# VHH binders against Jerky protein homolog-like (JRKL): the designs that were tried, part 6

Target 1, 218 residues: Jerky protein homolog-like (JRKL), of Homo sapiens (Human) (q9y4a0r168to385)
Amino acid sequence: LQPEQIYNADETGLFWKCLPSRISVIKGKCTVPGHKSIEERVTIMCCANATGLHKLKLCVVGKAKKPRSFKSTDTLNLPVSYFSQKGAWMDLSIFRQWFDKIFVPQVREYLRSKGLQEKAVLLLDNSPTHPNENVLRSDDGQIFAKYLPPNVASLIQPSDQGVIATMKRNYRAGLLQNNLEEGNDLKSFWKKLTLLDALYEIAMAWNLVKPVTISRAW

## First folded at step 22 (VHH; from i4 with R100K)

Design q24
Fold by ESMFold2, fold request of step 24:
Structure q24 (fold): chain B 218 residues (1-218), chain A 116 residues (1-116)
Amino acid sequence: as target 1 above (218 residues)
Amino acid sequence: QLQLVESGGGLVQAGGSMRLSCAASGSISSNYMGWHRQAPGKQRELVAAISGGRTYYDDSVKGRFTISRDNTKNTVYLQMNSLKVEDTAVYYCARVPFGKDAYDYWGQGTQVTVSS
């Protein structure tokens, strides 16, 4: 296998509204509003090969089964692979579905386009939310996952800090640029921000992560 | 109401190039503008999107297609190079306005047919 055929995936949480916590003022009345954090979170899973030349479509797990404002059930119109889960957490079912329906086809098409044998391995840290590696195989067995022991994984796994931090920085920059183009004041802008906006911004932020940033993390 | 009109489609030989245009009747500067496509018997899918100089491309077209925008002409372009038979579809231009959580306008579409 070549480095272009070796993949890794990492997860991170994103508080996509980016609003500061609100603090209540205690004035001796029990009717004074309590302080409250407005937090809306999704889980993002980034996947790329060791060269960084193939960055897969982001996987995003959110709370809504069908987002109320997005009327289409056709998720192919989204710039991410979207899944729903009650707490917006990755779980065994979503990970297996992503592997079979997203990872395998995208990797197969990429390798074909590069004239490489359609064989690949997804290297994973052990996690109770990931399926057993025996079930994470393509139909022809050529694309599969392999869990690494913690001591080996720490030696050859990419750094989460560099790649994820870069993506989140790009996300915030894109939101601020969009706010400038809208002409809204900052409070109005953050109030208007929707999940669909966030999905576009994070997908564009992922695409801005350079291959060298990814390859250096290995 | 905003109108989007696609043009530039047609028949092209595999390996060839084609440029699609999407003319908008109003400003597109504060929007996510995108090209989607629908092949016969398949669901409509996002191909490329642009906002504020930032872009997104579907994995199947990355390196071959380029989306661009001219805000002074209210026009979005899709330059398609190294075309494959699998790129055959009706191509639609669409807008996602900031803050609406929806696609609010679609064009009528332009047919692209890639022959072997």
Scores: ipSAE 0.754, ipTM 0.904, lowest interface PAE 0.9, mean pLDDT 78
Fold by OpenDDE, last read:
Structure q24 (fold): chain B 218 residues (1-218), chain A 116 residues (1-116)
Amino acid sequence: as target 1 above (218 residues)
Amino acid sequence: QLQLVESGGGLVQAGGSMRLSCAASGSISSNYMGWHRQAPGKQRELVAAISGGRTYYDDSVKGRFTISRDNTKNTVYLQMNSLKVEDTAVYYCARVPFGKDAYDYWGQGTQVTVSS
């Protein structure tokens, strides 16, 4: 397999209403001094190939089943692949759905466009949220997931953390830029921040992650 | 009330280029502006979006399409290069205002047809 055919996925939590500089995350809650705890969290899954040139659309898991943004908006009109889960956590079902309906088709299309064989491997850590390796396989068997040994996973994890950290920095920067453009009080801005806003910002943040940042993580 | 008016669509050969424009009747600042498309028999999908200098692209158009804006003209553009037959669709301009958690305005759309 060529680097273009090797993918990795990693997950991270985001308190999308939390201002990092002023907010402490205590027991899974984002607390702003003098304000009510902001408990708005999503799980984000990033996936890209080893070259960093193919970054899949972000997978985002939120609590909202039908956010207002979704009532009138088909999922295809979102800048992310959105899933709903009671705890806003990745689970086996969501992962499998993502793999079958999003990962496999997107990878196939990408490889086809590059004139490469439609064969690929998704390298994953041994997270409990990942389905059995045998279930994560395309119908033709050419695209499949492989779990990394714990020792190898530990080597890749720091790199993945770098990618995620970069994305989160970009996200924060984007929000600040938006705030500056609006000319509103920062507090008011954050109060008004919606899930749809956050989804757009995180998608744009992901777009800004350079391929070299991803390739170095490998 | 904001009005979005798309223009620039038409017939183009595969491999060709086309530039779409979305003229807004008001300020597009502090908004997420996007281009969506709906192909025959398919669902409407987000193609590209812009806020400030930040952009988003669907994988299907990455490297081929460029979204830009001119705030002085209240206009959003979609430069489409290396067009494919599968890019044939009605293209819509839409706005997501910050803090509203919804698409509040849509254009009427402009037809883009890419012939083989």
Scores: ipSAE 0.901, ipTM 0.969, lowest interface PAE 0.4, mean pLDDT 90
Fold by OpenDDE, look of step 23:
Structure q24 (fold): chain B 218 residues (1-218), chain A 116 residues (1-116)
Amino acid sequence: as target 1 above (218 residues)
Amino acid sequence: QLQLVESGGGLVQAGGSMRLSCAASGSISSNYMGWHRQAPGKQRELVAAISGGRTYYDDSVKGRFTISRDNTKNTVYLQMNSLKVEDTAVYYCARVPFGKDAYDYWGQGTQVTVSS
């Protein structure tokens, strides 16, 4: 397999209404001193190939089944692949759906466009949220997932953290830019921030991650 | 009430280029502006979006399409290069205002047809 055909996915949590500089995360909650705790969290899954040139649309898991923004819009009108789960966590079902409906088709299209064989491997760390390797395989068997050994996973993890950290920095920067455009009242800005806003910002943040940042993580 | 009007669509040969414009009746400076498209028999999908200088692109158009904005003209553009037959669709401009958690305005759409 060529680097173009090798993919990696990693998950991270995001309190999308929290600014680390002003808000503390205590016991899984975002808290501002003297203010109501904010429980707005999503799980983001980033996926890209080893070259970094193919970054898949982000997979985002939120608590809301049908955010207001989704009532009028098909999921295809979002800048992310959105899923809902009671705890806003990745689970086996969501991952499988993502793999079958998003990963496989997108990878096929990408490889086809590059004139490469439609064969690929998705490298994953060991997580309880990842399905068995046997069920993560395309119909033709050419695209499949493989779990990394723990020793290898540990080597990749820091790099993955770099990618995620970059994305999160971009996200924060984007929100601050938005705030500057909307006004200087940060409190009101955060109060107004919606899930759709966050989804757009995180998608744009992901777009800003450079391929070299990803390729270096390998 | 904001009005969005798309223009620039038409017939183009595969490999060709086309530039779409979305003229807004008011300021779009602090909003998410997006281009969506709907092909026959398919669902409407987000193609590209812009907020400030930040952008998003669907994988299907990355490297070929460029979204931009001119705040002085209240206009959003979609430069489409290396067009494919699969790009044939009605293209829509839409706005997501900050804090509204919804698309609040849509254009009427402009037809883009890419011939082989």
Scores: ipSAE 0.886, ipTM 0.961, lowest interface PAE 0.4, mean pLDDT 90
Fold by OpenDDE, look of step 22:
Structure q24 (fold): chain B 218 residues (1-218), chain A 116 residues (1-116)
Amino acid sequence: as target 1 above (218 residues)
Amino acid sequence: QLQLVESGGGLVQAGGSMRLSCAASGSISSNYMGWHRQAPGKQRELVAAISGGRTYYDDSVKGRFTISRDNTKNTVYLQMNSLKVEDTAVYYCARVPFGKDAYDYWGQGTQVTVSS
């Protein structure tokens, strides 16, 4: 397999209404001094190939339903692949759905566009949110997931965290820029921040992550 | 009431280029602006979006399409290069105002047809 055909996915939590400069995240809560804690969290899954040139649209799991204006059929109008779950956590069902309906088709299209064989491997760490590798296989068997041994996973994890950290920094920077553009006070800005806003900002944050940042993680 | 009007669509050969424009009747400087498209028999999908200098692109158009804006003209653009037959669709401009959790305005759409 070529680097273009090797993918990795990793999940991270985001308190999307928290700005570290003013909000502290403690025990799953985002607290602003003198204010009520904000508990708005999503799980974000980042997926890209080894070259960093193919970054899949982010998979985001939220507790809330999809944005009010969106019907179930309008999910394609979001800048992310959005799923809902009670705890805003990735689970086996969501992962499998993502793999089958999003990962496989997108990878096929990408590889086709590059003139490469539509064969690929998704490297994953051991997580309880990941289904058995036997069920993570395309219909033709050419695209499949493989779990990394714990010792190998530990070697790539720091790099993955670097990518995620960059994305999160970009996200916060983007929100601050929006705040400046809106001309609102910071408190009002955060109160006004919606899920859709967060989804757009995190998508744009992901877009700003350079391929070299990803490729160096490998 | 904000009005969005798309223009620049038409017929183009595969491999060609086209530039779409979305003119807004008011300021769009502090909003998310996006281009969506709907091909026959398919669902409408987000193609590209812009807020300030930040951008988003669907994977299918990365490297080929560029979204930009001119706040002085209240206009958003979509430069489309290396067009493919599968890019054929009605292209729509839409606005997401910050803090509203919804698209509040859509354009009427402009037809883009890419021939082989």
Scores: ipSAE 0.890, ipTM 0.964, lowest interface PAE 0.4, mean pLDDT 90
Fold by ESMFold2, last read:
Structure q24 (fold): chain B 218 residues (1-218), chain A 116 residues (1-116)
Amino acid sequence: as target 1 above (218 residues)
Amino acid sequence: QLQLVESGGGLVQAGGSMRLSCAASGSISSNYMGWHRQAPGKQRELVAAISGGRTYYDDSVKGRFTISRDNTKNTVYLQMNSLKVEDTAVYYCARVPFGKDAYDYWGQGTQVTVSS
């Protein structure tokens, strides 16, 4: 397998309505000026190959079941793959659904476009949100998941540490730039921020992560 | 009341190029502008979006399509290169205003047909 055929996915929480401030850092809480402190979180899963040349559409798991901006039939109009879950956590069912319906087809199309054999491995850490690897394989067996043993995981720096930090930094910068361009004061801006706005911002933030940032994290 | 009018579609041979335009009747200094497409028998899907000089592209068009915006003309463009037969669809322009949690304006669409 070549590096373009080796994928990794990892998950992170995003408090998407949190305004970074020095006061929030001191107390360890996220605050929105003029707004009651609410812990609004989504789970984001980033997936890319080892070269960083193939960044898959972000997978986002949120609490909202039928948000105003999209109905169950409208999910393809979003810049992310959105799933709903009671606590906004990734779970075994959502992960398997993502693997079968999103990961496998997109990896096949990418590898075909590069003239590579349609064979790939998704490297995962062991997590209670990840299903048994025996069920994570394509119908032809050529695209499958493999869990890293704990004894080798410490030797491989997870790409998610630097990559996720860069993406979150891009997200915060994009929100602040939009605030300036809209001419809103900070309190009005953060009060108006919606989940749909956040989904667009995080998708654009992911797009800004350069391939070299991903490849060097391996 | 904002109106969005798409234009620039037509017939093109596979491997060719085409540029779509979305003219707005008012300011497009909205938070997010996007191009969507709907192929026959398929659901409408987001192709590309732009806000504040930052962009998003669907995996199926990345590297081939470029979205851009001219605020002086209230116009959003989609430059489509290396076209494939599967790019055949009606292309729609849409606006997502900041804070509304909705796609509040859609154009009537422009047909793009890519022949083999």
Scores: ipSAE 0.743, ipTM 0.895, lowest interface PAE 1.0, mean pLDDT 79

Design q24
Fold by ESMFold2, last read:
Structure q24 (fold): chain B 218 residues (1-218), chain A 116 residues (1-116)
Amino acid sequence: as target 1 above (218 residues)
Amino acid sequence: QLQLVESGGGLVQAGGSMRLSCAASGSISSNYMGWHRQAPGKQRELVAAISGGRTYYDDSVKGRFTISRDNTKNTVYLQMNSLKVEDTAVYYCARVPFGKDAYDYWGQGTQVTVSS
């Protein structure tokens, strides 16, 4: 397998309605200036190949079954792959759905477009939110997952801090950019922020992460 | 209310190029602007979006399509290169106003047909 055929995925929480300078560590809660404590969190899963040239559409797990303006059949109108879950946590069922319906097809199309063999491995840590690797395989067996031993997993996981931190910085910068263009004060701007706004901003933030940032993580 | 008018569609040979335009009747600053498409028998899907200088592209069009905007003309463009038969669809321009969890769609879109 070439580096273009080797993928990794990692998860992070995002308090999408919080200003960074006003966040206190409150067990998955944060405070928006001039507002009550807020528990609006989503889980983001980032997936890319070792070269960073293929960044998959972000997977976002939230509590809402759909953003307020869309029917369930409208999820293709979103800039992310959205799933709902009671606690906004990744779970085994969502991970399997993502692997079968999103990861495998997107990887096949990418490799085909590059003239590479449609064979790939998704390297994962051994997490309770991930299914057993035997269930994570394409119908033809050519695209599959492998769990890393703990000593190897720690080597590739330290780099997740840089990639994820960059994406979150881009997210905050994008929100502030929109506030400057709108000309409103920060408190009224953050009060208006919706989940749909956040999904657009995080998707654009992911797009801004450069391939070299990802490849250096390996 | 804001009005969005799509134009520039038509018939194009596979491998060809086409540019779509979306004229807005008002300011599109601080908005998320996007192009969606709906092929026969399929659900409408987001293909590209722009806000400020930041963009999003669906994997199926990445590297072939380019979204851009001209805020002085309140216009969003979609440059489509290396067109495939699979790109055949009605293309809709949409706006997501900040803070309003909603899309705006105008007219019936513009038909793009890519012939083999």
Scores: ipSAE 0.737, ipTM 0.891, lowest interface PAE 1.0, mean pLDDT 79
Fold by ESMFold2, look of step 23:
Structure q24 (fold): chain B 218 residues (1-218), chain A 116 residues (1-116)
Amino acid sequence: as target 1 above (218 residues)
Amino acid sequence: QLQLVESGGGLVQAGGSMRLSCAASGSISSNYMGWHRQAPGKQRELVAAISGGRTYYDDSVKGRFTISRDNTKNTVYLQMNSLKVEDTAVYYCARVPFGKDAYDYWGQGTQVTVSS
C-alpha cells in the first residue's frame, strides 16, 4: 500500500456558537459567555489519507434529528455528512454507516481516479480489548479498517492537535470574515448564527487545511 | 425578493467543458452560494459552495469543477471540466444567507447533458 492508500480519522468536539472575541483571538482561546444550550456542541470527524491529497467530506454528529436549517430527508444538500445522536456523540452504529456508505465509496472513487489499486486501510486508535476489525471492511475486502495496538498507538504522538487546531482556526477566521462583511456587533452576530451557517463554515475550514499540514501529522 | 437566474447549460460530449452562471438580483457578498444538481431518478445534492474566498466541493467533482464569483456582477460561476456522463443533471443555484434557518431561494435550474 502506498501512503495515498492509508487513511486516518480523528474526532473533535466543536461548540459552534463560540465566536472569537478580540481578546479570545489574541490569546488563542474561545470564551463562552457562561450559558450553553444542549444543542450547541457537535462532534466532527475528519478523515484524510497520509498525503493529505484526499480529504473526505466531514462527518458531523449533532443532537437535532431534523434541524430547522435543513430540508427534511434531503441531507445531500449539506456540505457535511450529518448524523443525529441523542448526545451528539459518535457511536458504533453511526461509524459503521459512515464507513459503509461514505468512506468506502469515496475512497474507491478517489483511488480509481488516480489509477491506483482500489485497496486501502483506515488506521484507527482503539482499545484492542474490543476491536471489531472484520465488521469494518468493504464487500470485496480490499478497503478495511485496522485498529492500532495500544503499544503502537502509545508510541505515536497524537495528530489531532495540529490538523484539528488548524481547522478550528480556519472556522473562527471564516466567522470573523462574515462578521466584518456584515458590519454587525458581536452580540447580533452571535444571535443570528445557525447550525447551517456552522456546517458551511466548518466544511470550508476543512477544505482550507493544506495537504502538508496533514502529511506532517504522520 | 432575491432572484437567481442560471444559464450556460446544454449538451456536451464526455471530456468536454462547460461554464454555468448564476446571476443574482442582489448582493451575494455575505452569503453561502452554492451549486446543486439533480440527476434523473436521484435526490438533489450539493456540488460546490462559496463564501468569500472559501470553497467547498463534493468529492465527485474535486479537481474537475471550480466555483467562483464576481461580486461586482453579483454572479456565481461553475466551471466544469473533464465532464462525465454521470454529471448529467439539472443544475440549480442556491443561496443560504447568513443567519437563515433554511435555503432562502433556488433558481429554476439549467440542464446539463453529457453524452458519450
Scores: ipSAE 0.738, ipTM 0.896, lowest interface PAE 1.0, mean pLDDT 78
Fold by OpenDDE, fold request of step 24:
Structure q24 (fold): chain B 218 residues (1-218), chain A 116 residues (1-116)
Amino acid sequence: as target 1 above (218 residues)
Amino acid sequence: QLQLVESGGGLVQAGGSMRLSCAASGSISSNYMGWHRQAPGKQRELVAAISGGRTYYDDSVKGRFTISRDNTKNTVYLQMNSLKVEDTAVYYCARVPFGKDAYDYWGQGTQVTVSS
């Protein structure tokens, strides 16, 4: 397999209403001075190949089943692949759906466009949210997932965290830019921030992550 | 009430280029402006979006399409290069205003046809 055919996915939580330095996340809650704690969290899964040139659309898991903007008919009109789960956590079912309906088709298309064999491996850490390797395989068996040994996973994880950290920095920067453009005070801005706003911002943040940042993580 | 009017569509050969424009009747600043497309028999999908200087692109158009805006003209553009037959669709401009959690305005759409 070539680097173009090797993928990695990693998950992170995002308190999407929390801004660093002014809004703190304490015990799983976003706290703003003078305001009630808000628990607005999503799980984000980042996936890219070893070159960093193929970054899949972000997978986001939220609590909301059908936010006003998230009608089932509008899923393709979102800048992310959105899933709903009661705790806004990745689970086996969501991961499998993502793998089958999003990862496999997108990877096939990418590899085809590059003139490469439609064979690929998704390297994953040992997370309880990841299904058995046997069920994470394309119909033709050419695209499949493999779990990294714990010792190897631990070495790769910090690098992945660097990528995620960069994305989150970009996200925060984007929100601040929006705040400046709106001309509102930060508190008002924060109150107005919606999930759809956050999804756009995080998607744009991911877009800003440079391929070299990803490739260096390998 | 905001109006979005798309223009620039038409017939183009595969490998060709086309530039779409979306003229807004009001300010597009502090909004998420996007281009969507709907191919025959398919669902409408987000192609590209812009807010400030930040952008988003669907994987299918990365490296080929560029979204930009001119705030002085209240216009959003989609430069489409290396067009493919599969890019054939009605292209729509849409707005997501900050804090509204919805697409509030859509254009009428402009037909883009890419011939082989």
Scores: ipSAE 0.900, ipTM 0.969, lowest interface PAE 0.4, mean pLDDT 90
Fold by ESMFold2, fold request of step 24:
Structure q24 (fold): chain B 218 residues (1-218), chain A 116 residues (1-116)
Amino acid sequence: as target 1 above (218 residues)
Amino acid sequence: QLQLVESGGGLVQAGGSMRLSCAASGSISSNYMGWHRQAPGKQRELVAAISGGRTYYDDSVKGRFTISRDNTKNTVYLQMNSLKVEDTAVYYCARVPFGKDAYDYWGQGTQVTVSS
């Protein structure tokens, strides 16, 4: 296997309406700290290959069956792969759907476009929310998942923090840019912010994560 | 009422290039602007988006397509390189206004046909 055929995925929570950290010291505009509730949180799963040249479309799990911020049922018009779950948590069913319907096809297309054999492994930590690895296989068995031993998983942890931290920093910077362009005060800007806006910002934030940031984490 | 008009489509051989334009009747600087495409019998899909200097690209076009905007002309562009037959579709320009729940769509778009 080449590094382009080795993938990793991990999850993070995003409180998408929380105030950016860069303005938290502004007492007059930050009189109420961010509200941490299930309605304001989504789960994001980031997936990329070892070179960082293939960053998969973000997987986002939210509580709303159909986000209130748009009326279209066409999820292909979203910059993320969106799933709904009562607590906005990743679960075994959603992970398996993502693997079968999104991960496998996107990896095949990428490897085909690079002239590589369509064979790949998804390296995962041993999480209770991840399915048994025997069910995480493509029909031809060439694309499959493997859980990392605990000692190897600990080596991946710094990469998760660095890549995810960079993405969240980019998200906050994008929100700041939108705030400047709107010209509203911070409270009215955050009141207007919809889930659809947040999905666009986090997708652009993921795009800004450079391949070297990802490859260095390995 | 904002209007978006797509242009620049046509017939091109696989491996070729073309540039699409989306002319807006008003300011686009404080919005998410995007290019979507719809192949026959398929649903519309987002292929690229831009807000300020930040961009998004679908996996199928990354490295081949470049979205850009010119605020002085209220125009969004899609530079398409290394075109494939699979890129054949009607291309639509859309706006996602901040704080709204809808895309703005106008006209039937511009046809791009990539022949083998």
Scores: ipSAE 0.700, ipTM 0.871, lowest interface PAE 1.1, mean pLDDT 78

